Miniprotein binders against Uroporphyrinogen decarboxylase 1, chloroplastic (HEME1). Designs and how they scored, part 15

Target 1, 365 residues: Uroporphyrinogen decarboxylase 1, chloroplastic (HEME1), of Arabidopsis thaliana (Mouse-ear cress) (q93zb6)
Amino acid sequence: SSSSSDPLLVKAAKGQAISRPPAWMMRQAGRYMAVYQKLAKKHPSFRERSENTDLIVEISLQPWQAFRPDGVIIFSDILTPLPAFGVPFDIEEVKGPVIQSPIRTEEDMKRLHPIDFEKLQFVGDSLKILRREVGEHAAVLGFVGAPWTIATYIVEGGTTRTYTVIKNMCHTAPDVLRALLSHLTKAITEYVVYQVEHGAHCIQIFDSWGGQLTPEMWERWSKPYIEEIIHAVKKRCPDTPIVFYINGNGGLLERMKGTGADVIGLDWTVDMADGRRRLGSEVSVQGNVDPAYLFSPLPALTEEIERVVKCAGPKGHILNLGHGVLVGTPEEAVAHFFETARNLDYQTLFQNHVPAEKAEPELVV
Key: E = the ipSAE of ESMFold2; O = the ipSAE of OpenDDE; V2 = 0.75 times the mean of E and O plus 0.25 times the DockQ between their complexes.

## First folded at step 8 (miniprotein)

Design p69L (from h0 with D69L)
Fold by ESMFold2-Fast, scan of step 8:
Structure p69L (fold): chain B 365 residues (1-365), chain A 82 residues (1-82)
Amino acid sequence: as target 1 above (365 residues)
Amino acid sequence: SDLTQRLEELLQRFWQLVDEIRRLMREGVSPEEIQRLLDEIEKLFEELENIATQLGNPELAFDIEELFLYIMELLASLQSRL
């Protein structure tokens, strides 16, 4: 059952009756904000910004202070938990995150160990502070990368646009890749539970690179591990909704629904009405305004937000972009997005027409 | 300054490619044009990675990855129309 004290976003995730869609944005805190740019110049190490409790809290609260979204996601990095289970990384000044010792062989696998939360106290401490600061008004969101996405970073040695090494491992070292994915599944499950226990109302799983797989390859190499995580988390944290998002997910929606997630995030390229029809009413949806609309005139942005909301329906919708906030996005457009969302009213938007059998008799003739 | 200007020029090129892909979605596209777009995207992102490296800004690597995913999603949408 839902508590009456649940934040609007949690109620939407659970498909409960609400008066308007809650709204938040993927990549909500970041370089599009002048206050973030100023802080980043003072604290130029990204790793410092993502691993220092005071800085994590300050950055996570920047969009809250400016825009009052219905969700506040912890400022963190997808690679943050990696050192805690045996995969150290550096944020190199020249290329960003680098995993100097990639895992590609059985010998490399010996470096992995169970997740050590002594190394992640800054995450738990930050979530506790965020819950205290905004929990009365907004949902606190935690997040984690899916096993395929995390394995890609580990195997490739950092960011990649080709995915060559991991794709080759599917054929040349499948047993090593399966062992890695299995270890990641256990670590990720524990990390999600840790975030919930420390203040997250809701968790989003990002399989950012899952969309580059064909549907059948995704079903083989990603889906089973995500299902295992969701099943385990729901057993241990039954009241916590899970949002699942993949970049480029148009071909994967039905398979994503099959993972057991409460909310499916739609990519911006998916028509919301089609996505809603394909997913049915058993799950909630998130998204999916094209982030390019934030570069459009404000009236066009308003019209697009209203169009997406109408297509999603009057229940089970978390308004978001269908992608993360892009570099160069005007702060004014983000402010307008959240103000537009707050001013929506489902009753007005979906004004009930009188059913034919209850229509008042016409007395004109 | 010079590198920052070059980054701005590459970001403008990114949005020009996005606009071109949207135009082709309306007007129609050939397999040869899709291959050309793939080649141009590859070159653009190689240059973006190079500029990010020279600027020494690790956060740009995340922004570049996000832009890459965005344009590849758009291109995949175009390709599905074939």
Scores: ipSAE 0.564, ipTM 0.842, lowest interface PAE 2.0, mean pLDDT 88

Design p69Q (from h0 with D69Q)
Fold by ESMFold2-Fast, scan of step 8:
Structure p69Q (fold): chain B 365 residues (1-365), chain A 82 residues (1-82)
Amino acid sequence: as target 1 above (365 residues)
Amino acid sequence: SDLTQRLEELLQRFWQLVDEIRRLMREGVSPEEIQRLLDEIEKLFEELENIATQLGNPELAFDIEELFQYIMELLASLQSRL
């Protein structure tokens, strides 16, 4: 479609003709910004900041006001929907996220219920406000964790580096794990649709812990549930593109393409030209500037952005980092990234390729 | 403020290790050097987790985990070149 009503980011996601790559960043709002740090000192509870509509909106708009990215992602946490389907959590000062009652047995599964959106009104209300504030100029992005990633938090009881409990469950309690993943798939599907209905132009699914699995294990324990979500969402929200990202995804690109996502996010360790070649032309790509370049001199950052854009090609590219914004990132580098993206012009960058005028076949009667 | 300065010093050490890994990617690396890097990374992240605990900032724990993922992905890239 050539519809001009779509934001630039949505057009890129759909592989439509555009003049430049749209740009946004994973972890766009956060501690690297002085305004965020001041707000966090005034409102020190992370749960308060991620569950209060006014604070969510204010935080989500901080990078919009400062940098004017082409995408504005709702400030939220991947654990946010969990209490709404029966998994309470706390964010403790010393431990971070803690799930006091992990789910590991058939008995534990009895606590799960269908997702209750009365507990998530702050998400829907925030998306409606963001859509009104920026929807004429930028895409509003919602997001959700994939079933494997969310199940990892639930069964581990919070953050983990070992993944011991969930990996053990693959062997000792596979039926319980499948039942949990199935419940999460239904809840996540409804949560994605909820975000779209309340203002999101685009949704990113991220399976942050999927890269910790071998490709065979990922195809067994993650891919089928992601496919089910994407299929169900596309049926109900056919105009909404889906971006899919996994940390450390170099070994999984072809399998990620198989999920039905519109856009595959490339990890920063993947060469963009190789990633494009492996994925082909049927999907769009997102990424994948190494976040370390934001600590480089600005000319080096400009050169790297241009290199990545040239490798991605003149359409179907959402410029991003290949990882979230890292703590300590200079705000001036973020500003420069977005200014560089706005000043790019595909025609100038690809001037060596002049589209041939379509020659009409000569008709002989 | 003093804890904030200690955090900044540890973050500087993080970027020094990143630079060292990138240098080894260009110059070549031995298994002994990879083991040394793993040991230094482990020590650094133990100190980062300790300072996060002292600061009582749960969001900083997320930032530290992202830094850990980043440097481990970089180290895996170095190891794959062997």
Scores: ipSAE 0.546, ipTM 0.834, lowest interface PAE 2.0, mean pLDDT 88

Design p73L (from h0 with E73L)
Fold by ESMFold2-Fast, scan of step 8:
Order: sequence, then C-alpha cells, then structure tokens
Structure p73L (fold): chain B 365 residues (1-365), chain A 82 residues (1-82)
Amino acid sequence: as target 1 above (365 residues)
Amino acid sequence: SDLTQRLEELLQRFWQLVDEIRRLMREGVSPEEIQRLLDEIEKLFEELENIATQLGNPELAFDIEELFDYIMLLLASLQSRL
C-alpha cells in the first residue's frame, strides 16, 4: 500500500503504527536562527522573501539543514493568497501587514474574484522544489489561514487586538460577512488543493484568531466554513492529512474535532492527557510543548518532551510546540528538541511510563 | 544600538511578566492584580511596537504578535482560576 511509503509525520497524522513521534515546529524558519538574520539583512523586504521562489526555498530549508525535523513547512505569509482573489496588501517597513482597502460593504465585495494561481506560481514552484529536496526524509507542509482569521485581517485592515470592526459586522452587516466568508472558503479550498498538487504532503489550517471568539460565536462564524474546506479537500485530495490549530483552543477541542480534521493541534496551556481524553483515539494530536521550555536547561526540556509524548500515547502524535517559536529562542534548544524526538522509541518509552498527573514538572522558577 | 538595547530590555520585561503571572497562578491572584497586569502588558506592547517602528523592521511586528498571543493566553489561564 502507498501508506507504507508515507513520511513519518503523515503516518502519525493517519494514526498508523510508528516507532517514535515525528516532530516539527510552528514558525520553524525565522529570526531565532543566525542564518535567517543574515539573509534578512541582505534581503530586507519581507514581501520579497515570502514571494521569491529561491528565497522561500532557502529559508524553508534552513531549519532542515540545521536540525533535520520530520516536517518542513513552506516559508510564507497567511496573507500571501489574498492579492490572487482581489485583496491587495502591503508589508510596510514600519507597520507590518496593511490592507489599505478593507472589505466591509456590499460595494467592497465587488472587488473579489476567483483565485488566480498565475499570481501564486512562486508558491507552487517552491513546494515542488521542497518536495524534491526533502520528500524522502520529511513531510512537506503547506498551510492556510481559516476564513474567520483571514476575514479579520481583511475587515480590520491588518492586525487587530480588539476585533471591533469584524465583531460589529456580525451584528450590523451579517450578510456581507457571510458572503465574504463564503468567498474565502472557496478561495482557501482551491489554495489548499493547489499546495497539495504542487508537493505538500500535509496541510495545516490556522484559525489563529478563532480562539478570540466564544465557543458559540466560533461555531456560528468559523466552524461551518472550516468544515466545508476540509470536506471539499478530502474529496479531491483523500490521501492528504489536515492538521487544525487554534491558539487558545482549550474550550474548543471537541468542536475542532467535529470539523473532520485528521489532527488537532493543542495549544501549550492544554494538558496533553486531558486533550487526548477529550478528543478520543479516532483523531491524531499535535503539540504541545510550552515554547518557554526552550529557554530552560536542556535536561528540563528533555523531561518535558518525554512527559508530553507519554501523555499523547504511542500512536497518532505529531510532537510540536503548543505555539510558534518565540523570538530569542536559542538554536541549541531547538536542535536539542529535534534530537530528543529522533532518539525516542515508543517501545522503550512506554516500558518506563510514569502516570501523567505525577510526572508533570514545573517549568523554570 | 540604543534601540536594540531598549528592545532587549523590553524582552526581559516580557519574561519578568510571564514569571510573575506563573507565580500568581501558584499563589493566587486578585482582580486588581489582573487589571494591573493588563495595564503593564498594554504599556509593554505599545513600547515594543514603537521600538519595532523606529528600527524599521516589519518582522518584529510578527514576533511581537507571537509574544502578545503567548502572554494573553497565559493571562487568560490565570483569569480562569478566579
């Protein structure tokens, strides 16, 4: 069966028997690496770095060359597909991402069109190269923002901490918001399929701002669109696992499982054993080491990794942080994380299992 | 260089606030202390954004948002213990 040739991470996502957990990190490539900082000084435009095939490939491969993770995620921005369906953005040198023409009215909606992949060729080309370079040894991951998260950027005109405009639209312009979310759902579905067709083994959906909603609001404004994407992608790409992650997801786990995702990413505040119990054995889990452990002594990091792995169980676990890599993270700690994951053996680890509730250490005091 | 030093000082303050929130999770917290933490977080992130702006580095905006998401999730965990 083709499943025997799948990368370790894909086998874990499908809940297949494996000898150790695969490992990768959200925000895997980036500023914590000296090699990235040097490249960024030479190519200071973030948009250039995220839209040039050679730079995307070089950056995506930096952690692969240094640490040999089991997953290589394409270096990209969640806003990258937006111009291809009618929402231009800029990464301003001073302010970061800006959408100068937000969509908030029926008139604004007229700017939207079906996604045009001629504008995204650098994504497809980068994925093809990454698949060629690492595909025998690691899974290539694509990713996309969920409709609610993307709609929030579009409606707010960039990043937001208050969610004022989009929350007001839920009450004052719900038909416009539903039309926007529906358009995004179609564009995102096509973008996911495009990434798979061009080399992604696995896709992660980020609903980064979904955690800012109450569970009831998330079920109304986010979940149905994510379900539609997952069901459509699984029909067209049945062998491709989908990982679903929300930061702040402790109250949403059962609802996230209901989307049809193969893997539910747990944030670092969720106890892995509790998350496993709540989700059951029919879905896989990803995470969820607290990124603060990367600032602790290496033996403490090893102990925490082993604790999380023991709580997740001997199948269906993709080891990760429960958050993206934080600025200032020591490269030595990242190297140690991946080396620790590589040296784990489920048979040995579970012969020496300690009950999760008594094995929980404190971080650093 | 002065801006880079100030950024390092603010990042140190971030980790001090993280440690304080963890201490309060163990020892207990009042609503007044949560409000003080919110005020301090707001001031810290306004200054972080200002320094990122002055340095002309838009990637620091991504780093700052990751730090903000992290500490706000930690604070929410503290608030749920009330």
Scores: ipSAE 0.599, ipTM 0.856, lowest interface PAE 1.8, mean pLDDT 89

Design p73Q (from h0 with E73Q)
Fold by ESMFold2-Fast, scan of step 8:
Structure p73Q (fold): chain B 365 residues (1-365), chain A 82 residues (1-82)
Amino acid sequence: as target 1 above (365 residues)
Amino acid sequence: SDLTQRLEELLQRFWQLVDEIRRLMREGVSPEEIQRLLDEIEKLFEELENIATQLGNPELAFDIEELFDYIMQLLASLQSRL
């Protein structure tokens, strides 16, 4: 059950009555911030920064200290849990993430094992510290990649633009791919529960590469595994809302709603009013300001934020960008985004639906 | 600083291309204009990846992939108008 002491973001995720939309940003900590760039120069290894408890905590709190968002997402990598269930990776200077030994055959599958949390203590420790540091002032967010997205990294051997190996496996080795997705589903479910048990108020599932599938292919290769994760997590962590986001999700909104997620994240290309209409009132929404507005004059950014909030409605909305923060984003614009969110008031914004109008009959009588 | 300056020039080119796509969304577009935009995007991102390689920063490669995803989503929105 829900508590009235839940952070604002959790109340919004559950569709509860609140006075304003909570706000946070995908890729909230990062290179657009001068303090992050200074820390990265001192600690140039991305793996060091994402696997050292003190650095994870410091980085995760940089945007909260600067901007006071309503959500603090743990600084981590989508590939972080992979070594814990048998898939080591490296971050190479030229290529970024590389999986030197991809999994593509039944023989390769023998390397997989159940997730070993002894290898992920830095995640659990970081979440506990973040929860204590932010107190009741913000929600702590954990996150995971969806099985399709993680499988794509694993079978492709890293980042891909073509998706050639995984798409070919759908046709030439579907049983191997299903077995991999099933193993990932179990490991990801345990990793979500682990994050919740160690301090996460909310979990966001990213199926970043699910948007590269046709709706029918996504229904076959991604949706069932996400549904299984959400169902299992809700049984074990019934009070934890789940946010679900896909890049390029305009064609998938109704199908995403079908996963059982509490909050559907809209990408920036979806009109918020259309998205709300298509999803109905049974789920909450997150998003979806175009990140390009952060490069606009501040009054234009304010107008766009107010437009998006008004379209989303007076409840069940987590204000966010419809994409991660882009390189070169001015810190001043990010500060303005969060200040604008804090200064919003649903009563003022939705004047025709506020108690002041409902009080009119009492004043006449 | 020369590589950093070149990166800034390519990022400016990225935003100019974004503005062009938005203009075409308002004015209308042809299939051959879509193909030209795809060719321009491919060329831009080959140059961005080359600079990222020379700078030796793996996080910049991640930033470039986010920019690629963003502009491809914008182009898909333009293409759906056909």
Scores: ipSAE 0.519, ipTM 0.828, lowest interface PAE 2.2, mean pLDDT 88

## First folded at step 9 (miniprotein)

Design c3 (from h0 with N57D F62W E65L E66D D69L E73Q A76S; at its last look DockQ between E and O 0.82; V2 from the best seeds 0.68)
Fold by OpenDDE base, look of step 9:
Structure c3 (fold): chain B 365 residues (1-365), chain A 82 residues (1-82)
Amino acid sequence: as target 1 above (365 residues)
Amino acid sequence: SDLTQRLEELLQRFWQLVDEIRRLMREGVSPEEIQRLLDEIEKLFEELENIATQLGDPELAWDILDLFLYIMQLLSSLQSRL
């Protein structure tokens, strides 16, 4: 049966019985690693690093070589597909992502076209190579931005703290915004399927800006489009687990469960045992160690990993951070996290909670 | 460089603010203290963004964004306890 050969991470996502939680980290490839810093000095453009097959593969494999995570996520950006459906962007040294021509009107919408995978071959080729390089030892992870998150960049023209333009469009141009979100939903659905067809074992959907909405606004403007993506992907790729993550999701957990995702990614502000109670047994969880614990003494990091794993319980847990690896994180702490995860055993972790049978005092008559 | 040193000082101030927020989560907080923390965070990140600008490091802009998201999430958790 195909289920016996699934990577440990895929088994966990499906709620299957396994000996330990699989582990990976958001931002597990990045500047905290000296090997990444050396490569980034040689190839200073972020677009060069994220849009070249050899560099994508090299960077994605840096954590694999150093730490042997159970998940290897492709090095990319949630904005990477934008040029492939008619939205050019630049990464400016100062502002980060800049979209020079925001989409705010029906006339602006005419620039959008169906996603062109000829412009995304570097993603497909990279996923195929990564699948070969990790073999049966890890899951290859693909990812995408959620429609609301991507629409925020497109409408605002880049990164925003206020979300003023897109929040105003919810009232002033709701039909334009719904048209944009519907276009993005189609493009992202096809891009998820494309990543699976090229070797992704699991897909993470990032609604990074969804946590900045009220629960009502999120249910109206984000959730329906995420549900559409997940439903369409599940129909085309039924064996591929979908992880759904929102940063700041503590108020959204019950609503996130409704999306049909196999795994809900918890942020570090959510109590793992509370998250499990609120989500129930039908959905797996990912997370949720506070990234700041990677700056703590290694024994304190071990204790926190064990606490999170015990709170999650022996099924349907993917061990991760509650957010990405922070700048300045020691490589030794990341190494220790993955070593700790590999040495965990659910039998050992949960057997010690058998109440010691009170040895009935032998009545020495 | 002077800019690199200033970046290190600002990152140290970030962790001090994180520790302050974590302290206030234990001791309790007023709405006025939350507003003070918001104003200090805004000022810190304006300066961090300016330093990232002067260094010409686009990945530093992402790292700063991740720090901003981290501290704002921590502050939101503090606000939820009021």
Scores: ipSAE 0.650, ipTM 0.880, lowest interface PAE 0.8, mean pLDDT 91
Fold by ESMFold2, look of step 9:
Structure c3 (fold): chain B 365 residues (1-365), chain A 82 residues (1-82)
Amino acid sequence: as target 1 above (365 residues)
Amino acid sequence: SDLTQRLEELLQRFWQLVDEIRRLMREGVSPEEIQRLLDEIEKLFEELENIATQLGDPELAWDILDLFLYIMQLLSSLQSRL
């Protein structure tokens, strides 16, 4: 596809002139939708829903059919690739994801191997189908977890709120942890390229647990590996934008820009005008409506969407929440969010103003 | 009481904590109030996780983790105002 045939979301990511912000929503397919709940009752295994091509495609298209977002993200999980490089996991009914054999020692590291895409054919097949189904009307989005985030699951053996094992490992076995992060960096790089080759227009990198690190620790244990992924992907997939998001990223924004990502996702606690000033005009932004506004009266939701869009400016903005959709969110609010976004017009919002010219330093008289 | 009713009560308490954190952002907060909020959040999420365990619903457990991320980011914003 040529640049003129790029979806609106890709154009926004590249900072090209467009007439409205593209919109999509983190967790836009999920339990808040009645259609998802009915499908989940019929297919109660999450592994089946996330690893069966037909179910992945059906679920991924549920928000497309209902709301027509500008991005259609593959229904998947950041843990999905783990068995393909030697880290099998289970989804337990009570505990969710469980990694029965965590990696914490040099001996444990021997179970790792290069990523095997034959174990991930359902991802590639699903992306191809999604690309065909949405055509030029939406961008197909692939995603990965960042190496630190993936390592937290692999070391902890599942989901925790405390991260005690991996945080201790930073001190007690740093060389093993670095080796794990380096292996993940290579596997994730190949998995990003795989998704692009199979139809993804844009890749989201989620460092979901990165915000739980101090900025100094984030620069030591997360940033270098993300930077390596982005550098390698940009060489191999130069036309594919990369969006980078961290939960709790208010103290990290300028450091995130240093990774070379094309788009920085802002969490909802960052004021968009402030985030835009801190990041400058050279990168695009994604976000960042507070998901709690989906529980507000619809006029208040409209006002907040318009405020965020005005603050982000008419270039380089992908409208989103600054968080995933929360449990209990009304479907009608989500529909209203997307309808509002589709009806925005930058000319109307900005009265045909062009972006302000960069000011030259004033002379002191 | 029904586990579903208890879950609803705990989710109401979640939103009450969110409202309290937002009020304290306007009024100012002490380190002692921050520690109290941290302790109450931990107790709330321990109870929520126990309910998800008893219901045997792994997607509910993920929803609960998502709420935890939300409120911890909000609390972090309050802490930065000290």
Scores: ipSAE 0.625, ipTM 0.849, lowest interface PAE 1.2, mean pLDDT 89
ESMFold2 (binder alone), look of step 9: mean pLDDT 90; pTM 0.886

Design c4 (from h0 with N57D E65Y D69M E73L A76Q; at its last look DockQ between E and O 0.75; V2 from the best seeds 0.71)
Fold by ESMFold2, look of step 9:
Structure c4 (fold): chain B 365 residues (1-365), chain A 82 residues (1-82)
Amino acid sequence: as target 1 above (365 residues)
Amino acid sequence: SDLTQRLEELLQRFWQLVDEIRRLMREGVSPEEIQRLLDEIEKLFEELENIATQLGDPELAFDIYELFMYIMLLLQSLQSRL
């Protein structure tokens, strides 16, 4: 199952012995790069940039060309698959994404249909090209939004800070909401497999709105659907690691482990040593440098990278930020992050420290 | 553009506010200081959202949302120190 030809990132995700942590960054392609800004001026439509194969590939490879990360994630959006199963959306200048026909009732549910991969050929084609372009030098990553997060967009009709409609549905129309989440779970499962079959080495699940739920609500309305996705994907794609990340996940770490994900992404507010202890040694971790360190003097950034890596230990760590790259981040700092990571050597780092993955979990039930 | 320069100024204010929150984490904080910070964050992000609206740039709107999530998580960490 495991191969010596696997990319470094895949080996780390599986907890195999390696000489340094792989590194990549959430949102590593984007507006912080001058080359992206120039491309966006030539192609001002975000839908075109995210749905045209040639543009997706060019954008996805910009950080590869500049920084040589150990992972190359497809330039896409968690909303990209929605039209493929019956939920059209627009990107409006004022509101951003708008779901023109929200799904809130059993009648609305009739608009859903099985996912249509003809509408997603640009994703598959882009993944194939990325796999060919980076070869064996980096992992190609695909991603999806979790069912709760996607349902939130579909029910709310766009982004919101309050989540009032979907939270009310938990009480006023729970059977409709469960049916919606179940349909999304099936569609998202097929979309994960589609990305793997077209070139992705690894898939990240984002539950962007999951951190806004109390732990009990998360256990009821998000976790079971994520579990179902992960278990189905592991049966169909047993060699593909799954990374699971929630924004604001400090209070959910042990519950996230229960989903069966191969890698838990930590946000930057969790101390890596504490997070490793709470999660134990049987799951890998990703993260979790505070993105604010990219605005610090470079020696301070180096020290923090080394601290995080020492805390995570020499196995089962994918170095990343504990957040997406923030607007205004200096390109020189991003370059420094990747150069620092590439020059790390576990043997040198751990001659004086005990790896965190050997520590007992703080709580076991 | 004029809006682009204003955006840069507001991002500088964002980082000044982040630095203040971190100082209070080290020195201690009161409930009154937490409420003041929340009010300042709300005002800052209303101005940032107005700029994104005027520019008609949905990608910028997402970038602003990411900043909001960052600083709110930082503020929640400060609140837990009470």
Scores: ipSAE 0.678, ipTM 0.883, lowest interface PAE 1.2, mean pLDDT 89
Fold by OpenDDE base, look of step 9:
Structure c4 (fold): chain B 365 residues (1-365), chain A 82 residues (1-82)
Amino acid sequence: as target 1 above (365 residues)
Amino acid sequence: SDLTQRLEELLQRFWQLVDEIRRLMREGVSPEEIQRLLDEIEKLFEELENIATQLGDPELAFDIYELFMYIMLLLQSLQSRL
């Protein structure tokens, strides 16, 4: 029976009965760790660190070695697959990701090709090594960007605050944009399956910029492509849980449930108990501690973790932040978060709410 | 360095803006105050990006982007209360 050997995180994602919430953090490998800063000084290129198997594995394992999270996410970028389907990019010191040749026309679309996994071997090899290194003690997490999020980078030529070009394309070139989103949907579907086949226990889909859309625009331009990915992946990899996350998802929760994701990731602005009421019992939740609590006194961090866990309830919860670990976060606070999570017990957390049956005073006749 | 000190000052200003937005979520806010906060956030992040540029630290650009997403999410939460 395959269910007994699943990692704690996979059991939680599937809504199975477990003793405590599994825990991991978005950006749990990163510059807040002294070991990461030391490695980044030795290997200053982000592309070098994210596209070399040994460095990916080393970085991905830094949180595993320090904190023993229940989830070990591969160190990568949502843009990592872009060169593998015909979109080169650079990481510039100033601008972050830069796409030198944006795709905005039918002619530009001719540069796109099917995803070439020979260019992504470092991802597959890294996932295999990570699966071996963590054994049965954690879930290995893969991830991808959603088609709308990736299309935004491609159309804008990098990071944007206004989304002006892609929002205009919704009206001025809707057929080009639909063609791009459909191409990305196919490439991302194959890339998710590739990550699962190489050892990912669970996949997170990031629609990081989906929260910048109106609910109507999100249902029109993001949701259908995410539904297509999730449907195709579930058909090919039925045992792999899918986490779906949008930053700024408070207005989208009911719509996110409609995608068929096993887990909805909540941001820290959503009340966890409200999120649970709105999503219902059929979907698991991830999150949603405010990353700023990692700068708080450790007792206040403990109280907030316990509050979030109690609000989520004893089933189908993956404890996380509501967003990534912020720069300058103390390593001791991250250590305390994972220690707190390991020491949680659902029986203890939820039994103390049984009103003590007032022992009726025995009437001494 | 002078640039590192300026980065620390800008990060301190970021947390001050976060605390201001959190205060306004309790006290109430006007549309004009939201616009002021948007303008201050834009200016802060232009300065942060310029410092990251001068430091030659590409990973600082990602850290700045995460801070931007954090404060914009907080501001959106404030806007939803109007």
Scores: ipSAE 0.705, ipTM 0.898, lowest interface PAE 0.8, mean pLDDT 92
ESMFold2 (binder alone), look of step 9: mean pLDDT 90; pTM 0.884

